# Designs tried in a protein design chat: miniprotein binders against Uncharacterized protein C1840.07c. Part 6

Target 1, 306 residues: Uncharacterized protein C1840.07c, of Schizosaccharomyces pombe (o74480)
Amino acid sequence: YFNVNQLFDHEFIKVFPNFKGNVEAKIKYPTVVYAIGDIHGDFPNALDVLSAAGVVSPVFPHEWTAGNATLVQTGDVVDRGPDTRKLFRWFNDLHKQAEKHGGRVVRLLGNHEFMNAKGDWRYVHPGDKASYPEPSEENRIIDWGHSGEIGNLLLSEYNVTYKDNTTGSHFMHAGLSPEWAYREETVNELGKELLSHFMSREKIPEYLEDFWAIEGPMWYRGLAQLSEEEACEVALNVTKTLNVNRLVMGHTPQFHGIVSRCEGRILLIDTGLCSAYAGERAVLRISQNDTDSIVEAVYRGKIVKL

## First folded at step 2 (miniprotein)

Design h1b (from C4 with E23L R24F K30D R31W R71I E74S E75L K78Y)
Fold by ESMFold2-Fast, scan of step 2:
Structure h1b (fold): chain B 306 residues (1-306), chain A 94 residues (1-94)
Amino acid sequence: as target 1 above (306 residues)
Amino acid sequence: SKTVTIEVRIRSDDPEKLREALLFIVEEADWLAEELGIEVTVRVEVEGDTIRIEITIRADSEEKLDEALKIFLSLIRYLAEQLGAEVRITVERE
């Protein structure tokens, strides 16, 4: 739990605003990456575990406290719970705050973000709809479109996958099959193209059909659901293709906490933290120095090495 | 101008000890720059559980340079004793 953020946090910056000498800081390691899975509209539960992990302040307005760390949210902020608009605004503000400290908040698209852009609202919480002024449904359609607050954020700031080169970790919402791992360089472009077509309520081109299919990047459950032996064969192939040490994904709920498979090559971080699922509240923490990688699940009151 | 560079390397499993050492060194550098009218540059490099602090002092006289160096070395030795961490110090004069 050595954390270089403690050297360069908000308190450090406040101590040196009037320093009359020159301070030049160069940080090589440790690099710290936090990840949080599917939130599904549950702000109190997301706040609870992110504050327990030291990523955000427990005190209103719950600002960024993780210094130069990276936080990755692996999609599915929307549906099931009521706090969707609050969560998207909060993560956007956290990203702006993190950048001022040399950190960042990476936000990924989940299948539920695509469903809402498309107009498939079967899982939308009544409280989410009620967060819009009347006429609420029409205003929600606008907000999830090209010119809306959420729609614009998803198109401009969100990706399908994220690779952290320092830790050798690849982040995704659901999973990547060997086929899609081989095509990984196209995934973010294809995903944004699909999202734009869904927002326009247009029939998607044939070349995007495989992307949205059950074996595609937004839905693939093989790494989470195949037998240990089969999942490990897939993970070994995919990690070699992507040149990473581990694959981190949400989408497939793990109700008893973060699960590690295939000697750490697969990390399943969707712990069903939304109250609708009655799972666990957990944040993944990856710390990397020049030789060692420490992978941990952070819960309120305990840290578990994975 | 005359220059002396002090390199301090501190290794600790406790990030609060590294933070305390860094804060103390930077505060002393700021005070000495004001008090003696000298230029002090502190460069910090963090690598794993090790922090490297390079203190470069520039002065218009050898007497001021010697006084600043004596003060810094005394303070760093005090910190090394208090921290219980692995501390290495090197000095280069020009």
Scores: ipSAE 0.006, ipTM 0.370, lowest interface PAE 10.4, mean pLDDT 84

Design h1c (from C4 with E23F R24I E27W K30E R31L K70S R71M E74A K78W)
Fold by ESMFold2-Fast, scan of step 2:
Structure h1c (fold): chain B 306 residues (1-306), chain A 94 residues (1-94)
Amino acid sequence: as target 1 above (306 residues)
Amino acid sequence: SKTVTIEVRIRSDDPEKLREALFIIVWEAELLAEELGIEVTVRVEVEGDTIRIEITIRADSEEKLDEALSMFLAEIRWLAEQLGAEVRITVERE
């Protein structure tokens, strides 16, 4: 397969869909990919570590400063903390800023985004609800629906997984079993179908039940929780199936910082950065050039090689 | 066979103009390969506000090589005028 889509805008490809030229793209300079895990409504803590990593300005209005880099947020922006609306708007604005510099902000769906779309609000912070004009709960229902600001963003801009070909890194919220890795091409489509059904308060079609189940892409904890030997067996299978060097995921909190397993094939980046969890504030940084790959955890005041 | 290599360096503060220039150059390469029956290879390198494009043309006759080169240079000059981007061109013949 000729991966011309990495070089060309989607709109322009529609004008020249039968392109047959010989094109070879060679990246001479290090590609930098940053990733941040579960934020759970904590804007101050997300800002603190993203600014420490050089991704955003510490000065209001906290604009993009990472040039042509990619930032991946691996889901679970909502719940526990109050700043949900502010965070979704901020990341959307950061993406628009980044693309002007040849960068991007990739945003993934977490299980808490699905829960809020479904109307399961048991973890919603009172401050999140209070961020809406009265009648606040009715306005929140609208915002998380098909015609709402957040609902539209999740359906149009968010995916379940993201593959960065330059670094050979596959990003997900929770994890992928070997079965779901084999079906990876369907994951984004099935996830968006499920999200739409949840927004409509519809019963889940039978073919989507396995997707939302405990072993499905939104919940799978095997890579994070299985023994080192078992997790590595899964990771070797999944990385081979996806043709990547590493798997990056949130969802399963690591309160002492970013964790690497299976010789770097598994990177666990949910560090419980929300103040409700009292974890660590961390950003993953992957730097790739023609010869070397460097994987690091960035904390305020220190950088740790993984 | 005869070869010529064209190196095109395009700089713009607007990344959309860089993308537009790249698409048009690649499109032109495809058209000339078909029209003249020649082999054209395009290599692209991106750094910040600059793209470097290396176009290698292979032909069985010097006449076809000269024709292709002339047509490419005319298109690139036209692109520079239309986009208002800074363009530098280097040509190397074998």
Scores: ipSAE 0.000, ipTM 0.317, lowest interface PAE 12.2, mean pLDDT 83

Design h1d (from C4 with E20D R24L E27F E28L R31L E34Q E67L R71F E74L K78E)
Fold by ESMFold2-Fast, scan of step 2:
Structure h1d (fold): chain B 306 residues (1-306), chain A 94 residues (1-94)
Amino acid sequence: as target 1 above (306 residues)
Amino acid sequence: SKTVTIEVRIRSDDPEKLRDALELIVFLAKLLAQELGIEVTVRVEVEGDTIRIEITIRADSEEKLDLALKFFLLEIRELAEQLGAEVRITVERE
């Protein structure tokens, strides 16, 4: 097995530095941002749609094939399915590979990452637990703690929100109310602080209670569940506050595929792709060039404009 | 899927290099089609000092497809090393 990109990236780009027309006349390629929602421990289904979208190789070891593109994973990698450790390692490796090509893999915190950090394991698949050596429960507690592989990754590499300036797109797991959008600059700091407290098995400080509440950044469903009219009022206010064109979120499953609301201001990308939910497998693709923005849902065998 | 598409983009201020690259790629396409009994389609687009060559390989088995792809990539790799020009290769599998 070999990855075709491994053969070609650095070895096959030859530039004539002395010929100005060669370098300066280079054809511009569009900026591409891919996003994948809630995976819930299902490596085969994540691989299926990411390879269909051209983000990763369908050939083992399933390496990065998206060049200088950005991939955003909007949280909830853990729970329901067995492949949690494999998925966290895979995305971490994909990010390292992408950086070598001028791309990146942005990985965001979902509410299920917080639940696992705090020891709420009611949704953990037996296969996830079995992935740890005996004593498996104690080793899983260590792995999700401050010095563990997963715990350290979540604290050092993961954020709650991500803004892509080129496309004007804001990404997160659940959603922001107008109140939290006004305080968006504090969201990543507060989220990391909460995650650390959960890993330490400490009581939540009073000032973090609103952050973790049902209307807080890890749980808010208003953009997905309110009527179209009400959701649009929220989206218009939030997009203006954040200075973005669109809001991209998972958390609230859309089993029939990616849903666009409010003339593209809301993109709901949690399609329940894991086998436990049996939803459609989809990847969001945003292409931005000098003149146009194209937003599409990529499925195996079809692409749908949103 | 029975299809692989390889796109080769070559930029050079030397038109002889562009011609030689195209001739080799067409030769390889004919060779693979004859030896493996597969369909290889080559499409060419010229844009100033840049040539875009699209190679679509269709085969009746994944084994033949993988063999053709591996052979073609190895030959293009050798060509790219010899050109001293801006060469970009992308591969799409269905």
Scores: ipSAE 0.000, ipTM 0.160, lowest interface PAE 17.8, mean pLDDT 82

Design h2a (from C4 with E20Y R24L E27A R31L K70M R71L E74Y R77E K78F)
Fold by ESMFold2-Fast, scan of step 2:
Structure h2a (fold): chain B 306 residues (1-306), chain A 94 residues (1-94)
Amino acid sequence: as target 1 above (306 residues)
Amino acid sequence: SKTVTIEVRIRSDDPEKLRYALELIVAEAKLLAEELGIEVTVRVEVEGDTIRIEITIRADSEEKLDEALMLFLYEIEFLAEQLGAEVRITVERE
């Protein structure tokens, strides 16, 4: 026989502080949400970190391995790197795979998707253009139009924002000012309308001008660039208006990894993972149960609590 | 939801072996809950030189339930072999 009280002095007691010979610990994180920011045409680097996070297989054909989890890609798949077409097809396939397991892949619009639809190609990689048959530029115009593979995909499957109710997390490419947070329910409708007008090469209606402006939903950098004090004031306002715990966004690069501001109310996930930016490769992971959440940055070879 | 319950009884004259077994089982429960998005409830009852551990797994699918069960059984078998402790396992599905 041995003295049961000897067990009370071990590390086990730190996990179960009220242990008295009968202990019940409920460990439940039924909701897991992964998020990856700006990829900018870099398939190898996106694959590297998504496989490190357990979202996809490191072995070809790099299939979905995250079960019923949600993956959110917060836009800017295009520009800077050459793998644009491959990435859009891969994420579409991952979504179909995830659905079979009760999961999903949410794909959001970034400002660079709008720029390419509009015909503003100043940042397009030569390898992206070369992925199209000659005449390459004309075929790319078709592909980013209403009936093209990418254009149709963006109009039918992509949104500007996504809210995960279970974790209380709001995802988008750039960010919402307090003014736009009050109008959040209009953002997806206005965004799709703008995208369609850009694809048509038509003048946009006056009511869409504020949407595309520098303080608008596709460009707003206030949550990433304002002082900690000012960003927290904005974040507290916006999270209250949207009834969420946190705001997750890309768009404004954080080269040393995922940044948490305002006690976790702001998560900046654009780490410049594209080789053109030479930033860290990171995936956000949010695990949620009824009593708590665990928010982590996943890098190759390490996980950092945020 | 789908459930499976694993009952593990571990007997050892060495309290350190029982402590390590509990630490490893709890660590596995936390890891699987986090990685697979499942609910894991661990109930522990101690009687002399024997620890009874009841692990209840709840999952959204049979596939996740089976995966979690397999990983727990592998860990428990590892514990029995590495510690040289006497281990008895019972599994029940609902």
Scores: ipSAE 0.000, ipTM 0.286, lowest interface PAE 14.3, mean pLDDT 84

Design h2b (from C4 with R24I E27S E28L R31Y K70L R71F R77D K78W)
Fold by ESMFold2-Fast, scan of step 2:
Structure h2b (fold): chain B 306 residues (1-306), chain A 94 residues (1-94)
Amino acid sequence: as target 1 above (306 residues)
Amino acid sequence: SKTVTIEVRIRSDDPEKLREALEIIVSLAKYLAEELGIEVTVRVEVEGDTIRIEITIRADSEEKLDEALLFFLEEIDWLAEQLGAEVRITVERE
């Protein structure tokens, strides 16, 4: 016969040396960062994997369930799929919900957000256009402009890159070359300037040309596509410049799941989860404590350590 | 073997654009089969102002399959720009 209060007294074990309890000391990770790559207008597939990861409820209205965690979406919410407006509203609502619990939802600009602001709609799904009242194309132009719901949201809430100091993780849409890593402090400001100019439908100023170029932050594929040796050389330079442990990016599809390169310094999280690409649905999870970190890919029904 | 099926739907009020799009997509599918040495099956269904094209790609490796899929998706993106036609792509894996 034991009193329940005595079982919670750590000195009880010293007084009763023959007491055997199945008490496992569980290692706790107080900081958790989730990341999801390119969604491309596919709400059902984004919901499927975010609910599998425990970030959102599988039950309507699919509210935030990740407590004080951080979720990073690395851009390219728009194009290919029909659910663009629904997704931007949902992530904005998730951020407001997360803040109430000490968490956050970080949302980054992808090249497709810039393309839509510019009026390059070659990849827009008919269902996205149909989500606007008639005249649908004119109303979409307004929505992606300076005073529109999406346009204003992108200018006020979205950045090009995000650094999580606790995990030492730097998040970006495509990649950062050594040159752009050195200039990382300018990236968010230059990106917002470019976005504003695109919304104005004017030619980009000369000083923004390098930013939008193929080697710029919105398009750079070197970390994803260079040979392992060459990519690792770039990653070692960039992680040193940014003072981080890892670089997390979308943009370059990895159809069979999240890919880790250069001993975890490069994490490629664009798995082509939208139905247009039919890739694996995955969420990155980084769990951190004072002594270690665990980096995992979360899929429906399985978790893989990276 | 490993398989991916690509469904492409193209809508245009201009029947000449539909014919041009079909010719380009069929040529692209044959090019991929020739260059990558993979098996490609193309099925076409025409209904009014819309063409549905089903392309089934079979390869002996995931690497070849992914290369073919990415190349095809990039070429269809270019095609959408050139024709100004509405294009929707859906991909299914085996």
Scores: ipSAE 0.000, ipTM 0.275, lowest interface PAE 15.9, mean pLDDT 84

Design h2c (from C4 with R24M E27A R31W K70F R71I E74W R77E K78L)
Fold by ESMFold2-Fast, scan of step 2:
Formats: C-alpha cells, structure tokens, sequence
Structure h2c (fold): chain B 306 residues (1-306), chain A 94 residues (1-94)
C-alpha cells in the first residue's frame, strides 16, 4: 500500500483528511552525478559525449548545461592526444560555470598527470608540445611546475579521490586495494606530496614509494583485472571500509563501453574514448532521490542501464 | 530543458475510487521520473467529489517529453475506464 503523503518533501504542505485540501508532491532526482574517464588529450571526443549526455552545450563556447549536477573527471587528461592545455582550461572554466548553478566539476589526478609532472614525457603528443610558444619544451616544463598554469591547478584544485556521499559513490583514477582503502584518509595528502616532489625533480621519500608502486593508488588494476569472484571480494571489502555503494574508476581501458562488475559495486569508465585507443565514447550518469538510484552509461544516441 | 504541464480533473461519487485514482497517478508519475530520468511535480487540489491534479514534467529533450506524456495520458485514460470516473485533461507544452 502506497500513501501519497509519503512523497512529500519537508518543504511541501500536507493536508488532512485524505481527500480534502491541497497537497503537493515533487518527484525528481535532485542529485545527478556524471563521470567521464580517461580523455588523453582528445577534446573533440570528450565534447561529443559530454554534449550527448547534456553536460555541456554542443554550440561554441561549449558552456555548462547540467544545472546543479556534479561532473567527475577521473584523471588522465594528458598524453596521447594534442588538446591537453585546452582541456585543462575548459574543465576549469566549466567548474566556475557549474558553481553559479549549485553544481561542481570535480577533477582528479591520474598516473599520467604524475608522469608529466615528473618529466616522463614518453607519451606526450607532438601537438601538445607545439601548443607552447618557443622554446616549447622549456615552456612546458614551466607550465607543469609549481608556478605554471597546469602545475598550480593540479596542486590547488585536483585530488586523487572524491567521495559523493549523497549517491554513496567513490571516484578515483585507478583503484584502492583493501590496504589502501583502510588508509583512504591519507591518499589525497600523500598524492599531493608526491606530485610536489615530482614537480621539484626530487628523489621521493621512502614512505611515498608504496603510494607510487604498482599496487598503489595511482596504478592498482585489481578491481578491473582480477576474476569476478576475486574482484568482488576486494570491492565488498573496500566499499564497506569507505562506506559507499560503488567504486568508479578509469585507468584500465574497456573498449566496448562502461563495464559494471560485482552487481554494480565496480564501475569501469575508461572506455578508450581518445582516437588513439579507438574505444567507445561514454559518460556515466548516476541519478539519486530518497527512494531510488539509477545508474546508466550514456553513449552517443544510446543510453544503457547498468 | 523542455516542459509540459498536464491538468487532470477526476470526479467520482465514491471517495475510495478517487483515492485509488490519485495513488495510481502519483505512482505512475514516480515511475516516469525514475525510468526516464526526468523531473515530475504533482500538485493536487481536492474538493468534495472532484480532484484536480496538475502534473509538470521537465526533461532534456522533446523525445523524452513525448514518451512521458504518451505513457502518462494512457495510464489516466485506463484508470478512468477501470474506476468509472469522469476525467477531463488539458495539456500545455513549452
């Protein structure tokens, strides 16, 4: 049995008895969280799918159209493609626009942001380097340093992890092992410290070595690559430790679209959208109200419930 | 965003039928909000043997609005026939 008065938000007037008076019920999903994975310097493909999802305008200058929603970008904006500087500026501008509407754009650090800060440029596109005035390499070093536009942006605005409490969703680039989930409160602090050391071209302290290691927060692939049974054991442990319903991550490409594992506890959103990877263009959308949650993959011309 | 407003007036001599109609309409509005990821606002005014329900649907596209409108109108017509209630509907688009 469903009672119409149970739909009332605390702001709405309730009138009794049942059939006599005025009542108002508002049915909506007041919380919407979008997430986009690894972009790798591909502005046209990022724009294509974000506009398909209704997050940005398809018309130049491609402004924020998602109202009070949250967009999470899970890192790896740089490398492979040429549009790195344009993308960092665009996301920063989108965040400022979103704030005016009660929304936000959360931007997270991927391993490729750390690699570029460190001076490991083996994956940098020639067009990215050419985006800087001559001397282009020296100007890129400055831009990715403490005083540079990108370097300062990463240190001041970017974190390793983001938790959305309303939906119970944890976002990061790679993933957390059970060991690192137990230490989750230190992840952002350690990540920022490592980033600063890389920008300074300093040897990292011994205590940061495990953070940057293959099983560390910037590289961990277990949730994406372990067998379904083993990944579920990790996901159940990690979601319980973090007090969330789901873990959302990029880093490990899924070329045929967004992958859901362990009954929705793992959402893999790196779909290789960069032209270099020839994957699918996809955005995750989580819609939440007091009663229900809808989790969807948004593709160009198609929406799939996960 | 795109919007459509539906005004529904339902009359019945049986208050239990009015209650059932209201509960079913609200449940359908809730389902549409969930299934299509759209915003639905329901306003109800009750006067004796008549209820006036104003439903405002907001969606990102005309296609979603058309789908929601079609499903909602179908359900209202079905309820009217099943309950033997008198129904008047007005639709305004923007």
Amino acid sequence: as target 1 above (306 residues)
Amino acid sequence: SKTVTIEVRIRSDDPEKLREALEMIVAEAKWLAEELGIEVTVRVEVEGDTIRIEITIRADSEEKLDEALFIFLWEIELLAEQLGAEVRITVERE
Scores: ipSAE 0.000, ipTM 0.308, lowest interface PAE 14.8, mean pLDDT 83

Design h2d (from C4 with E20L R24F E27L R31E R71L E74F E75L R77E K78L)
Fold by ESMFold2-Fast, scan of step 2:
Structure h2d (fold): chain B 306 residues (1-306), chain A 94 residues (1-94)
Amino acid sequence: as target 1 above (306 residues)
Amino acid sequence: SKTVTIEVRIRSDDPEKLRLALEFIVLEAKELAEELGIEVTVRVEVEGDTIRIEITIRADSEEKLDEALKLFLFLIELLAEQLGAEVRITVERE
């Protein structure tokens, strides 16, 4: 398998600067969706695997090379590592670049984004704080608030979940219980309300307590941690409710690579790629044509069918 | 306003062969368009392991159109032999 979108990326036409004919490219098959899990402030490791997958250029300034593909980042960009501000800016720029080619970069909220918005900074890397001008902590509070670059970006561009209709894939940070799958249409709205309250440093309203709880959308580990039999029961319920073929999530680390459960209905993509966790660096790739789907884990130098 | 359309379908399990074929055809189209003073339009569609390349040649004379068509067909056949890929060619004249 080859990423055919790279054949028609923005660099292809630049190879023929004196061409006088018209070139029109249409990609029929496959539709490609990439997903990357928890990055935790590690730009070099995210760059390594995204460039290995053909999503971005290995050459500075590391621009979008995936043509009309979709990339989904499933949250937890912040904490553990120092490159938080660089990563948020980079993904925002990649989205703008992708749109010019008919692609997109979908960015989701993880529990660590909420934690940083509420001022719970116990996992913030010293290098992240040092990226702000003095007074660094005060400027970081502003940046993660309503009027800050990161705060405004999270409120305006980020959601809790994303559904890709073409592949029948539902993306989330942690997982959705059957209860929250049933209420999926409210999840993004409730998540943005919670994020706004956290940025205001106010006590959360009672109706948002269940959303932030251990069984809520930002923390639920059932699909990743329950026995195969129990996880499949949940996944069958949730995929039916959401009308999708598969659930893709981060949050629960799988240090030896991407894990597939329940005959592909559950894809666990948090591989602990940050140096702090020393897990495998992996990107999920879903390729769809009119009859078939191919689901693969992409590592540097190796592609594994899931 | 005289035109001919050449459709080339190339199938390969080796994506490098597909890229090389496309780059070769685009470069030759550019060179021939400039050398012969003709208009060449290249349209590309990718379908799995198959690339469909549609080459539309427009010329101001039948003589130029015939020469361009002969040269393009020769080059595509040469490419097919060199790459050892599965190639199907169809031609439609106005």
Scores: ipSAE 0.000, ipTM 0.270, lowest interface PAE 12.6, mean pLDDT 84

Design h3a (from C4 with E20L R24E E27F E28L K30E R31A E67Y R71L E74F R77E K78W)
Fold by ESMFold2-Fast, scan of step 2:
Structure h3a (fold): chain B 306 residues (1-306), chain A 94 residues (1-94)
Amino acid sequence: as target 1 above (306 residues)
Amino acid sequence: SKTVTIEVRIRSDDPEKLRLALEEIVFLAEALAEELGIEVTVRVEVEGDTIRIEITIRADSEEKLDYALKLFLFEIEWLAEQLGAEVRITVERE
């Protein structure tokens, strides 16, 4: 075979005018984005479907196997199930692994992350509390605070929304109304500010009250619950404002699998995969080349084009 | 991910030969990126009668990386022979 450091020497004089300057071409086939919705403390079920999709290894320690792909988790890792601490650590480790391969793991805040930061623990599983050494409640308060492992991760690594420019996809936990889509540039800043106030047990400034309200970014169900016609009107407005092709959200459970609305402009990916909800286990996969996108729901043993 | 960078310096007094060499290298880069699902970046700089081509290959496996590297080196050697152009190659592996 060819010697890799071999030099060939032939003397020539002419200029090649068509390739003057720095010309760069980057070629890859295709960009892949995976998304997983509400996990609610259920590590075995999250692992089952992420391994089925080829995102992680089914073999312990369940490392990243998706190369340069992006995985988006749309919030609500905590509550109802016991594996909260394990899941936050696992996703953080997966992100570090993905970066080494040119990929990334995007992690979003759900309303249940805000509730736990605030001290509203009505949905906390006994196994989650038992994962802390005694005094377990005090240690959990510390962990969800500014200097705790989870609290620090949420403040430094997590956002409210994420836009993937390559696929033209906007990811959110619940939904964005037209009013909040118009203010999208403020959403991540306001969300982190609210999260910090909740962790400090401080009175919320009036300007943050609308953010946390039922029609705000952490709770809005309009895209998932309005009639097809009305939801499509909202989706057309919001996608135009955000300059994207599709909106991807969790929060409103779809127990029979991933649901597409408004000709693919709305993708509902909270399938209730936690055993408490007994829903379908699914991962969204978006594959984008230069001209085309393919949107699919991945289940164990089955892939469905959306 | 695994990375290898190939720097190719091609000199010719015939600009058509430089154009053909570049087009063949870019075509191979596109074909391998598509077939193997790897990232290939091609950077080109021109100085007089010489083009410098930097090929950066990023792959999720060392096997894919080695395969792509071997194909590029074979193609570059073949182009040097067929076009009668001066070729210098440096490979950096990470």
Scores: ipSAE 0.000, ipTM 0.322, lowest interface PAE 11.6, mean pLDDT 84

Design h3b (from C4 with E20F R24Y E27L K30E R31L K70Y R71A E74W R77D K78E)
Fold by ESMFold2-Fast, scan of step 2:
Structure h3b (fold): chain B 306 residues (1-306), chain A 94 residues (1-94)
Amino acid sequence: as target 1 above (306 residues)
Amino acid sequence: SKTVTIEVRIRSDDPEKLRFALEYIVLEAELLAEELGIEVTVRVEVEGDTIRIEITIRADSEEKLDEALYAFLWEIDELAEQLGAEVRITVERE
């Protein structure tokens, strides 16, 4: 055993010759941004890693503990697991708590939110449906519509993309092709319009078909699935177009933890943390002071610099 | 900014002790960063039965840096008492 008290007696005086205790002064905190990917209805696993990262209390009622930090959830809260309603309410409450401390919780739309609004429920867990009073399916239809708690929340508070200017980080569920990066300023408006049409259960206008297509903003996998060389060409183009340092996305599972590509320009944060996928539970942490950025993956029991 | 780095090496054949040590240090890093208005980075390497935890503290003043370093060393001392494992600490100033 190395005894730290030995440092106080000898090395401490040498290393901290100017230590004078607490000074009442202006405190400048670094900007800290946390991000969590696809949760897919798994409250216990989301709680596990968010509490490990210090974002929320491990003690019920699991309140915000991240001070003035920003937490970004990159969509796909719904499907596969049973805790959808609990998760949407929890994140909404966390945002209200965070604002009291100068922080925020940014919540983004994933393709599964659009699928549920549209009535494509092939991935809905029975426990999600059972969370509604009877008649449960009818009440779920109402909740995901324009007048429902979830439907109204998604339309009024959720966006497709979020850009954090202090860290130079762009967040979204899937990814932007170079074509869609040039149109990034339209993405949130088009996404809200599509979501509203899906909730109305009406055929979408032709101009929204491109947005929902496989190469569109809700589905694009190129940054995650193209070869390293090709993905890096896309990332260099997109980061230049958006004027950011890095692109953060979920949607394409990385079961062994958060993956960094193209020298940190691509951060893949969907680690399949839900029990259905049994992937690694992870939260991304980006810290920015006036001169430096530090990018890390936070797991239960370890932090890894990316 | 001013910087100091603390390296903590812990050896144990019990992986739960290594996990406990990391969680302890991470929690302390977060609390001190918020309390003192400093930047703390924790880097971890696991090598079999040994965990190496590198704590880098950045502060806007020498006094805050020294205060944070003192607090970390105190917490690591408490951790060493609880673990009953082999703990080694090194400190490097900028």
Scores: ipSAE 0.000, ipTM 0.170, lowest interface PAE 17.4, mean pLDDT 83

